# VH-VL binders against L-aspartate semialdehyde sulfurtransferase iron-sulfur subunit: the designs that were tried, part 2

Target 1, 131 residues: L-aspartate semialdehyde sulfurtransferase iron-sulfur subunit, of Methanocaldococcus jannaschii (q57563)
Amino acid sequence: MRKRVYYWTDSEHINKPVISDTILNTGVKINILKAKVEPQEAFLILELFGSKETIEKALNYLSKFGEVEEISKVIKRDLEKCVHCGCCITQCPINVIYMDEDYNVVFKEEDCVGCKNCLKACPFKAIEIFE

## First folded at step 5 (VH-VL; framework fv_clesrovimab)

Design a21 (from g5 with heavy chain T112G)
Fold by ESMFold2-Fast, scan of step 5:
Structure a21 (fold): chain C 131 residues (1-131), chain A 127 residues (1-127), chain B 107 residues (1-107)
Amino acid sequence: as target 1 above (131 residues)
Amino acid sequence: EVQLVESGGGLVRPGRSLRLSCTVSGFTFGDYAMSWVRQAPGKGLEWISFIDSKAYGGTTEYAASVKGRFTISRDDSKNIAYLQMNSLKTEDTAVYYCARDTFEYGSGYEIGYFDYWGQGTTVTVSS
Amino acid sequence: DIQMTQSPSSLSASVGDRVTITCRTSQGISSYLAWYQQKPGKAPKLLIFDASSLESGVPSRFSGSGSGTVFTLTISSLQPEDFAAYYCQQYNSYPITFGQGTRLEIK
């Protein structure tokens, strides 16, 4: 099974190998989709792979050193409202929005993490995230 | 129209191997997870294995009764899911169903139910 | 593993009867419960998911209710084509488990 989560941890824990320790202690595999480290807090978007039991163990481990929020959102793009201006492309932290050779904006909706960065960027309100 | 067709069942002796195939049509195979569910003669349903789309990590799961003996796999270019069955036991005698799993990444459904099933293929393990 | 117990194991009924089947789970599964119908020699068919959501194409005489550890499948007015086995399935945690089945027979 696989699960995507938002993960926040304070600056005290950035000196600890939290991700590596989680993998070693649980057997989960982790892909880091985004990492933003600031002086007061680190923010990551993580993709966890394993059995449901392994993922639950990993989430419990991570929660000891920070805050975990599960990503369970569905993104929709209204193709009738979209004019393919590309304003959403640079706002996607995991680069799943791109422009094809005909200058049409293409969404890999299946890879979306629901962060909402593209919603405000769209001047035509063509993007919606259902929670 | 969604269709799943199992094949590869038959009569085998204990300790031998068999490979089941599930050919699908009517949907984009690569977008869906697949599961195998079996039913022993006169008994209920038993889930045995799961595989996610390769594009989304190809994660697999197995029931304890088959772990280490059975391997689930898929060929998205041919729209076929496989179940490789090794070290077969008489207890593995059953009708094997291929099912489309509703597991959807990011949807809030971490484990799925089965919205479409194949007709089943019979595996008999006997001397 | 989550154990699923159905009651009754078998039931004889007449066309037009109201039939109720119960599924009990050994631990809480929220609403992660599906119901299937299986006719002899055929594959199971999905009837209900998320405890109470009717699958497209399934007659409205079928309904589901419950949450946590107790779930019910109801057929409000039994029809000839409804004589079959019925199974509940949890999808809260691996391994996925099914109830032992309830067999609906003609009286």
Scores: ipSAE 0.000, ipTM 0.531, lowest interface PAE 13.7, mean pLDDT 81

Design a23 (from g5 with heavy chain T102Y E104V)
Fold by ESMFold2-Fast, scan of step 5:
Structure a23 (fold): chain C 131 residues (1-131), chain A 127 residues (1-127), chain B 107 residues (1-107)
Amino acid sequence: as target 1 above (131 residues)
Amino acid sequence: EVQLVESGGGLVRPGRSLRLSCTVSGFTFGDYAMSWVRQAPGKGLEWISFIDSKAYGGTTEYAASVKGRFTISRDDSKNIAYLQMNSLKTEDTAVYYCARDYFVYGSGYEITYFDYWGQGTTVTVSS
Amino acid sequence: DIQMTQSPSSLSASVGDRVTITCRTSQGISSYLAWYQQKPGKAPKLLIFDASSLESGVPSRFSGSGSGTVFTLTISSLQPEDFAAYYCQQYNSYPITFGQGTRLEIK
């Protein structure tokens, strides 16, 4: 199976090899899709793969050293890069991207299925999708 | 052109074993997870097993009905997926399809629909 | 496991008819649903994924709609080659489950 999660941990654990220990203790494989490590906090987006039992064991282990949150949104838009041109709207096959009355592009991120059509259509590279 | 071809089906008695093969062409086999889906005579479709690509750990999963009796495996150098079926029961009688998995993110576990299917091979378990 | 119920189980129709098949799920699956067509003696063929997206090469007379727990497959103008069995499949939660199938027959 495969599973993606948000992982939050504090400065108590950023000096420990939590990811490596999780792999060694469970046999899970982990890909780090994103990492932001600050002196007081670390945020990771992790992709876990293994059997369902192995992944659940790994999530339980990670939970001892931080907080795990299942990813429900597969797409994010960077509003600093987005100029609301609308090129992504016609490329969304499920119509979760639309233009409001002020001509601003709006995403219903909770309804996104992760097909990447909008990412390929964005000339400003304002859309980030987790594969 | 994408093609999946199953082989190895036949008539066997309960308690015996069979090994099915699925030979693929037309795509980079090692990049895809593969599944077996079966269909009993006159019945609907039942997913029974999958094997992930080696890049994602090569992990396997099984439906409860076959867990402990069936083993899925793959040989990426030969573009073949296998299903080893042990301790066969009469309820295992079905056409067995090999299918290519298309994973979708955001579903909790990244699970799949099937974009290409083989023609199927028939397994009959009777006394 | 998510239970998938299709209705009707069988349907008789004539060429040119508009046909609708429904798939209901025991729990919400968002839009993680595919539809397959299976002709007698042949393998299933993917028609629709993500509830409403047409697979490449599938005629435009086929369309899908719905989200959550109720989904429909519509054939706007039935052709002779469309007489087949149709199956829905969810891919929101492990294990993968299919509907029991709907058999589309000539009237």
Scores: ipSAE 0.029, ipTM 0.635, lowest interface PAE 6.0, mean pLDDT 82

Design a24 (from g5 with heavy chain D101G T102P)
Fold by ESMFold2-Fast, scan of step 5:
Structure a24 (fold): chain C 131 residues (1-131), chain A 127 residues (1-127), chain B 107 residues (1-107)
Amino acid sequence: as target 1 above (131 residues)
Amino acid sequence: EVQLVESGGGLVRPGRSLRLSCTVSGFTFGDYAMSWVRQAPGKGLEWISFIDSKAYGGTTEYAASVKGRFTISRDDSKNIAYLQMNSLKTEDTAVYYCARGPFEYGSGYEITYFDYWGQGTTVTVSS
Amino acid sequence: DIQMTQSPSSLSASVGDRVTITCRTSQGISSYLAWYQQKPGKAPKLLIFDASSLESGVPSRFSGSGSGTVFTLTISSLQPEDFAAYYCQQYNSYPITFGQGTRLEIK
């Protein structure tokens, strides 16, 4: 079977072979679907293959060096609650949240992978993700 | 709310074919893996077949007892899963249930539990 | 294939009794085990998943425990509607397999 997850880690751990160590220690197979590496941290979308036991062992191993989050696909923003402060923009690892020319925060919902980081960042609780 | 409704069962002679349908409502069908599980009269449950969501390749799997004879498929636009049963044998006599895997990570896993079941449709293979 | 053996295959009990059903697996499955209830002429209903997680809407008198190769379903205070067949199912390894079932009958 297979499982997709978001993986957040610091650049120190990405510089080390965390992915290959996970494969060698658990027997899981990993495909990297997306990677965004910044000076202070890295974000990856990983697809894991194996039995449920093997995948969970792999997730436990990865969690020693970063944070694993489940993927969710549906995001909605309550425009009555949103004040367009932009706190969510820097928390989006795949850049689907941006400011337009009028300083309004815009979501490209169709490209959202549902990682929930913007929910934590919004001080007005204007964002919901439906699983 | 969430509903699975099977149809297409009946009485058939050995060697013939039947196609079962499972019509679903109350959830986004395309995001879920679906399975067929059967139960022979007075016996326990036997998993028969699995189909993954199309977002993750629509892969199919079959129990050894039906491999090569049964084909699982899905039509996401109509919210229907199918089980095409060919070369039916008397030991295929059972109630056939459509079952949903739980939503996890945008796809149902082929190796999962079943959170919702249909009412079942009876297939009797007899001379 | 992982073989699932339930004990007992059948038991008789009275309303108010505490009953336990055991499921043993031929190899380790971690906590990837579910329990189902099936009443005559009806589809199975999920009770427990991940060995011990109670499905929404299921009465609290049902509980599950265990990991690895030995799992237990417990019904604390048996009610009339609980007389049914119970099945365990593993989902750690392909193919999915079920126990043979336990019939819970009224005394």
Scores: ipSAE 0.007, ipTM 0.557, lowest interface PAE 10.2, mean pLDDT 82

Design a25 (from g5 with heavy chain Y113P)
Fold by ESMFold2-Fast, scan of step 5:
Structure a25 (fold): chain C 131 residues (1-131), chain A 127 residues (1-127), chain B 107 residues (1-107)
Amino acid sequence: as target 1 above (131 residues)
Amino acid sequence: EVQLVESGGGLVRPGRSLRLSCTVSGFTFGDYAMSWVRQAPGKGLEWISFIDSKAYGGTTEYAASVKGRFTISRDDSKNIAYLQMNSLKTEDTAVYYCARDTFEYGSGYEITPFDYWGQGTTVTVSS
Amino acid sequence: DIQMTQSPSSLSASVGDRVTITCRTSQGISSYLAWYQQKPGKAPKLLIFDASSLESGVPSRFSGSGSGTVFTLTISSLQPEDFAAYYCQQYNSYPITFGQGTRLEIK
């Protein structure tokens, strides 16, 4: 079985070997797909491999040092409300929002992990995440 | 060169059993999940069953139409995936394809599309 | 189960034509959609994955678009080898489901 999750924590905890401790304590295998470390917070997109029980143990272990969110959201943008201001671009932790040559904001939604940062950043409320 | 070869199809009477085999080469079989997909004569594709690699839990899934009658399994030492078909019905008549599920394609979950398929083996359930 | 509906179920076209096939889903599937080509007597072949990503070795005249519940496969300039059946497939959740298929015929 395999599962992708959004994981965020403070910088103190990520500097400790939380990922390696999770692997050693549960037997799960982990790929780090994306990582961003800021002075006040860190986030990771993790891909976990193992049995259902092993993955659940790993998620429980990780949750002791941060927050885990299952990646299952569909992102939609209302093009009639979007004015292409770009406020969402800098808030996307995995850089799937960019501006094209015509200054239109483009979402590479197939790479979106549903973290909701862009939803909170949009002053025009043009972004919606469906479950 | 990735290759999947199905075998074990044939003509069988309703209520009987048949076992299909899918022999693979050209990749590390134990690292990949495998699926069976069937196609009735003149009809579209229907996914039947899935088995994950043992390294990732060896979980199985089944379509409702075959659950309780069909069993998917694998032998990683021989590079073979199996589909054991019990209590066969005329509605099970189809070409059965073995397909490779790979982790490299676009899924946030355990599901990916099928990047390689075998040539298929024909199962005919008739009286 | 997620139901997949393709339109049209069949169409006739000439070499050089632009052809569009649509796939609609009963539930949102994000971009977890693939397109397959199947020639008579042969196994399906993957063309597009993640709604819009072209599989290695597939000609650039094939393209995919869409997200959520409506998806499109486009062949920009039809070639003789493109006459085949085309299927969409969702991999958002089990059970995996396919569209009913679109038969693309000459003339």
Scores: ipSAE 0.000, ipTM 0.542, lowest interface PAE 11.1, mean pLDDT 81

Design a26 (from g5 with heavy chain D101E T102R)
Fold by ESMFold2-Fast, scan of step 5:
Structure a26 (fold): chain C 131 residues (1-131), chain A 127 residues (1-127), chain B 107 residues (1-107)
Amino acid sequence: as target 1 above (131 residues)
Amino acid sequence: EVQLVESGGGLVRPGRSLRLSCTVSGFTFGDYAMSWVRQAPGKGLEWISFIDSKAYGGTTEYAASVKGRFTISRDDSKNIAYLQMNSLKTEDTAVYYCARERFEYGSGYEITYFDYWGQGTTVTVSS
Amino acid sequence: DIQMTQSPSSLSASVGDRVTITCRTSQGISSYLAWYQQKPGKAPKLLIFDASSLESGVPSRFSGSGSGTVFTLTISSLQPEDFAAYYCQQYNSYPITFGQGTRLEIK
């Protein structure tokens, strides 16, 4: 399974290997998709990989040192509606949408900041962003 | 265009093992999560196993009814998904379908719905 | 596990009829529900996803509605090829679960 979460914690806890301890204690794999670290707080978007039971143990462990909010679906692209026209590419201010070698439009969703510019640019309404 | 073809079914005695294969064509196999769904004679559909793409961790999940006995795996170089079935019981008698999960960018939950299914392969466990 | 209950379990209808099948869930699943059609001896075919989105290539006489715990599949004008079994499936929570099925038969 995969699950994405928002995670808020103070900088002290994130510097006290909370992420590493979570992995070691539960067996979960964690990818940090986004991190914003201020002097007194940290916000992360984490992607957890593992069995349902492993992910639940990891979420419980993380909650001891911060706040966890589940993200069911952040950005969704309907691959059946997408005709790979590229209109969304030029409207993405952080360049997370690109064309691969086969001329298919690909999203690097891990870098997405949710600004909705691609949503407005898509003439086929293939993109949804959940807040 | 998109095709999924199951093979490996047959008649086996209780306690024996059987391996099912699902050969796919018409899409980039490595980008998709795959599931096995079975249907006992005259009954409804039961999801039994899931495997994610290796790019997203290759995680596997199993229904309680088969956990510990069945193992799902994949070979992306050959475009084949497998279901290794051990310690077979008469209750495992069913048509086994291989199904492709719809890939959605940015989805936080990876287990979704099935847009393409194979024709199914019949497994009969009987003494 | 989320229990999925379809009603009716079987239904007899005539060509041209409007048919509605209901799926009820034991807990809320938002809009994470799909509908499948299965003809005798064949694999299931996806009709609807995200509760109300029509799959490409599926006739417009099929529609889905609902959210939370109650969902409906409607066939506005039944055709001969529509006599089949229909299944709902939730993908809100692990494990994936299906309804018991609704068999649509010729009257």
Scores: ipSAE 0.012, ipTM 0.582, lowest interface PAE 9.0, mean pLDDT 81

Design a27 (from g5 with light chain S30R)
Fold by ESMFold2-Fast, scan of step 5:
Structure a27 (fold): chain C 131 residues (1-131), chain A 127 residues (1-127), chain B 107 residues (1-107)
Amino acid sequence: as target 1 above (131 residues)
Amino acid sequence: EVQLVESGGGLVRPGRSLRLSCTVSGFTFGDYAMSWVRQAPGKGLEWISFIDSKAYGGTTEYAASVKGRFTISRDDSKNIAYLQMNSLKTEDTAVYYCARDTFEYGSGYEITYFDYWGQGTTVTVSS
Amino acid sequence: DIQMTQSPSSLSASVGDRVTITCRTSQGIRSYLAWYQQKPGKAPKLLIFDASSLESGVPSRFSGSGSGTVFTLTISSLQPEDFAAYYCQQYNSYPITFGQGTRLEIK
């Protein structure tokens, strides 16, 4: 099973090796797709790999030290502003933006994790994310 | 060029065993999950087994119809995926395809869709 | 398990025709749906993924649409090499499931 989640660490737990402990305690494997760490909080986009049971154990363990939210962000692209330049493609850490055979930029919106990298990358401000 | 080549099929009696192999080339095998999908004569497609990349968990999954009888495995050093089939039944008669899972594009689910398939190997289980 | 029902189960069409195949799911699958083409005696070939994304190397006459529980595969101008079976597949929920197939026969 694979699952992608937003993870917000509690301020009191930010100094703990929570990712490593989760792997050691459950056997799950974790990719950190994005990390934003501040002194009192951290935001991570995690991709978890394992059986359904292993993923469930990992999510339960992570929830003891922070907040877990599964993928469910609404992303909208204004096609009148989009010129299909592709600048957003390289800035997406989870590869949900790609170019089709007609050289049109396509968004797999339902898999978007809402990190907003593509919003900052778009020189035409064609992208909106609703949280 | 991406290629998947199955081997090991044949005619076998009920209750016996066969091991299928899938040799791959043209991509970094260790980065991809692999599945076996079968097709009975004149019927549709049925997913039967999955194995993840060892780097990303190495987990295995099985369809209810084969759970406890089939075992999927992989040898990344040789670029081979295996399907060990035990206690074969007449209902297991099918063409068995090896297929590559598309985890490189990311999804929220373990088994996704299959961008490359082998040519298939035929397994016939009869008395 | 999510049940996948294709309609029609078979159809006959002429070269140049526009043909549409529908896939209906027993539960919502968002856009986690792929379409495959299988020619006689050959392995399936991926045509469409994520309901509407055209796989590299697939002719532009193929297109997919839909979300939730109803999906369509359209061939805008049928060619002789398009005689084949077509299958939809969902990957929203475990276990993954396929439609029963649609056989496209040239008149």
Scores: ipSAE 0.006, ipTM 0.561, lowest interface PAE 10.1, mean pLDDT 81

Design a28 (from g5 with light chain G28R)
Fold by ESMFold2-Fast, scan of step 5:
Structure a28 (fold): chain C 131 residues (1-131), chain A 127 residues (1-127), chain B 107 residues (1-107)
Amino acid sequence: as target 1 above (131 residues)
Amino acid sequence: EVQLVESGGGLVRPGRSLRLSCTVSGFTFGDYAMSWVRQAPGKGLEWISFIDSKAYGGTTEYAASVKGRFTISRDDSKNIAYLQMNSLKTEDTAVYYCARDTFEYGSGYEITYFDYWGQGTTVTVSS
Amino acid sequence: DIQMTQSPSSLSASVGDRVTITCRTSQRISSYLAWYQQKPGKAPKLLIFDASSLESGVPSRFSGSGSGTVFTLTISSLQPEDFAAYYCQQYNSYPITFGQGTRLEIK
């Protein structure tokens, strides 16, 4: 089995070897697909490999040191509701939302991790996430 | 109706290359992971390769028997999955099936049983 | 790798018989097991997933059960079209592995 999750770490735990300890304590294999580290927090996109039981143990261990979220399958933007205000751009932690040279907001949907930050940021409710 | 059609098989000498194609219709190709499963004459099924949907990064997996020699890829604009087979060995002689992987919604786990299969394409590696 | 062993490797039966095929795994796979039917010259067809869930369109005479490392496919009242090869497959962890197959033959 494998599972992809979005992982937010608490500032208290940024300097702890949480990923290594998870692997050593559970036997899970972890691939880090994306990483963004800031002074007060870090977030990662993790791909976990193992039996379902092993993955569940790993997720339980990780949850002691941060927040784990399942990655949504599909993100869609309703272009009739979107006014291209850009409020979602600064709220995307992996920078896959940008403004093109015509000042239209563009989503690189194929690189989206489904964290829902842009959904919360949109004042026009133009963003929908399907699992 | 869901349909998967393989092509590109044939007779080839050891050490040569072949590229297999799997053209799909009847579903949103980009939403699904795809696998290749082969079957040697008179033998059982062997999973050989997997490619994830772009929504999950398009990662690939390979059986140890083909790792380093085979490459799986996909073209979502054409609804085609590919299997590039290099350095072919006589042990690679088999019918190659393209199969669609499934997802259990709401669980967060990738499920890898196969709900639809193509008819298969035959690859014979012989001197 | 999780090893899958089917028993028997072949069996002969008559129409109307109740037949059972067993699949054993080298590691616990919870309920992450599927069963396939393959007729000569054809691609495999999904019968059962999640150990006991019947795929849409599959006759109710097929059923699956299992616990931990032992799983069983049962065909009640065997029909002529059921003479085929049957394969189990685990999807608990990579690499995906199949049983060696069970060939169901007419007696």
Scores: ipSAE 0.005, ipTM 0.543, lowest interface PAE 11.0, mean pLDDT 81

Design a29 (from g5 with light chain S31R)
Fold by ESMFold2-Fast, scan of step 5:
Structure a29 (fold): chain C 131 residues (1-131), chain A 127 residues (1-127), chain B 107 residues (1-107)
Amino acid sequence: as target 1 above (131 residues)
Amino acid sequence: EVQLVESGGGLVRPGRSLRLSCTVSGFTFGDYAMSWVRQAPGKGLEWISFIDSKAYGGTTEYAASVKGRFTISRDDSKNIAYLQMNSLKTEDTAVYYCARDTFEYGSGYEITYFDYWGQGTTVTVSS
Amino acid sequence: DIQMTQSPSSLSASVGDRVTITCRTSQGISRYLAWYQQKPGKAPKLLIFDASSLESGVPSRFSGSGSGTVFTLTISSLQPEDFAAYYCQQYNSYPITFGQGTRLEIK
C-alpha cells in the first residue's frame, strides 16, 4: 500500500537523518517526490510504501521530528470572499499561487499538494480544503 | 444517488475473451479508486483487481489468479471502469462486482474497503 | 497472503437473539478490517470499517470489535432482515483478502 504526505522539519531537526531512521525503525520504504531545503528548514513531499500498519508507524515516527500533513484532495477558493490581496502567494512553498497581469490571484490547483499554508495565511478565510 | 452498473457478462468458451464495463453515476468518478471483486457460485468473495485515480498515477493491482490475463482500465470522461478478461478458464466462472474503493484522490492509502457495489454481472466459462 | 478464517461457517438463530461472528487473521492487521452483509441474490453491503466504525445508515444493533488478529461482529437483538451471509475483509496489505463467510439462518 502507499500514502503521500507533506512533511515539514525545523532547524532543530534538519541535521538529523530522519528519513533513513524512519526506514530503519519501521521497515517502511520512502520515495521523496519533492524536496525544498533552505538553511533552517525543509519541506518534503513523501510517498511511503508498506502495509497500512507500517505506514502508520512511520508517520508517527516522522511526527517526532517535524510536522506531517496528509495531502488534501481539493483546495477551493470562495471568489465572493477573496479580495485578491496576495497574502497566500508568499506562503505557498511550491509556488503554485501567483498574481496575473490583472492583479487577480490564480491557483494552479492541479499542482497543489494540499499543505494548508494558504488557508492559514488568508485573512478573509476564502480558502477551503475538502477532505 | 450513487449507482454502479456492470455489463458485458455472458457465456463464453475457455480460452476466449470478455470485456466487462462498470458505468458509474452519482459521484465524481475521477476522484475514486475502483475494484473488481468476484464470487464463484456458492463460494465467497475474491478481490481480483484495482485501479486508482489518475491523480495518484493510475496504479493497477491484480490478484495472482488473474495476473497477466486480466487488465483493468478506466475512462473518466465516460464514467466507466473496464475489466478486460483474456484466456478465460472455467474457474473464472463467477458473478463479477464493480466496487467503489474508499481511497479517494489525495486521501492516502491504496485499496481500502468498498462502500458501494454494483449488482454484478454473471460470467460463465464452459464448453 | 493474509488468511482470514471465520467461525462459525454457519449458525441458526431466532429473532431477538444476540449473535457473534469471529474473524481470525494469519498475521496482525491492526484495525484494518471491514464487515459486509450479503443477502441472497444481492451485492454485499458495507456494515463496519476500521474494525469498529459503523457505516452510515447501518442499524446500531450491529457492532464490531477487536484488533490485531481477532475480530468480532455482534448483532444484538437479531431482526428478520438480518438473516444473510457475513464476510470480513482485511485491507492492511496486498492482496486484499476476505473470510470464507458465515451464513446466518433462521431456526
Scores: ipSAE 0.302, ipTM 0.695, lowest interface PAE 3.0, mean pLDDT 84

Design a3 (from g5 with heavy chain Y105W)
Fold by ESMFold2-Fast, scan of step 5:
Structure a3 (fold): chain C 131 residues (1-131), chain A 127 residues (1-127), chain B 107 residues (1-107)
Amino acid sequence: as target 1 above (131 residues)
Amino acid sequence: EVQLVESGGGLVRPGRSLRLSCTVSGFTFGDYAMSWVRQAPGKGLEWISFIDSKAYGGTTEYAASVKGRFTISRDDSKNIAYLQMNSLKTEDTAVYYCARDTFEWGSGYEITYFDYWGQGTTVTVSS
Amino acid sequence: DIQMTQSPSSLSASVGDRVTITCRTSQGISSYLAWYQQKPGKAPKLLIFDASSLESGVPSRFSGSGSGTVFTLTISSLQPEDFAAYYCQQYNSYPITFGQGTRLEIK
C-alpha cells in the first residue's frame, strides 16, 4: 500500500533523525517527495510504503515529533471567489499552480498531492477541500 | 444513480488478446480508483488489477496470475476504464467485473473495498 | 499473500435463524475487512466495511465484528432474500484477497 502525507516538524525536533528512526522502528519505507527546511520549522511531503497497519504505526511514530496531515482527496477552486492574485502559487511545494499567458491562475490538478498550503494561503477563501 | 457497465467479453482462443471496457456514470469518475475482479465458473472472487485516480498518482497494481500479460488503464475524459488482456490462457476464463474503490477521505490509501460493481462480462478462453 | 479462510464452506438454515460466518486471516489485518453478498448470476454487493461498519441501505440484521485475524458476519434473523454466497475481503495489503466464500442455502 502507499500513502502520501504532509509532515510538519516541531522546531525542537529538527535535528533528530526522525525519518530514519521511523523506518527502523516500523519497517515502513519512506520516499521524501519534497522538503523545505527553515531555522524553526521544517515540512516534508512523504510517501510511505507498506501494509496499511505498518503505515499507521509509522504515522503514529512520526506524530510524536511533529504534525501529520493526510492528503485531501479533492481540492476545488471557486472561480467566482478567485481573483487570480497568485498568492497560492508560491505556497505550492510541488509547483502545480501557475499563471497562464492571460494572467489566470491554473491548477494542474492531476499532480496535486492535497497538502492544503494553497487553501491556507488564499486571502479570498476560494480554495476548498471536498470529498 | 451510479452505474458501471462492462463490455468486450467473448470467446477467444488461447494466446489471443481481448480488451474489456467499463463505462461509468453517476459519479465523478476521475476522483475514484477502479479495480477488476474476476470469478471463474463455480469459483470465488479473485482481485486481478487496480488503477488509482490521477489525483493520487494513477498507480497500477496486478495480481501475480496476470502480471505482465494484463494492462489496466483509464480515460477520464470518456469515463472508461480498460483491461487489456494479452496472451490469454484457459485459466483466464471467468466473469470479469469492474468495481469502484470506496471513498476513504483522509486515508490517502490507493486501494480499499468496493462499493459498486458492474454486472460483469464473460470471457471464455478455449480452443 | 494474506490467505483468507471462511467457515463453514456451506450451511443450510431456516428463515428466522441466527447465522454466523467466520473469516480467518493468515496475518493481522487490523480492521481492514469487508463482507459481500452475491446472488446467483449477479455481481457482489457490499454489506460491511472496516470489519463492523454497515453499508448504507443494508438491513440492520447484518452485523460484523472482529479485528486482527478473526472476523464474523452475523445475520440475526434470516430472511428469504438472504440465501446467497458471502465473501470476506482484506484490504490491508496487496494483493487484495478474498475468502473462498460461504454458500447459505434453504434447509
Scores: ipSAE 0.053, ipTM 0.660, lowest interface PAE 6.4, mean pLDDT 83

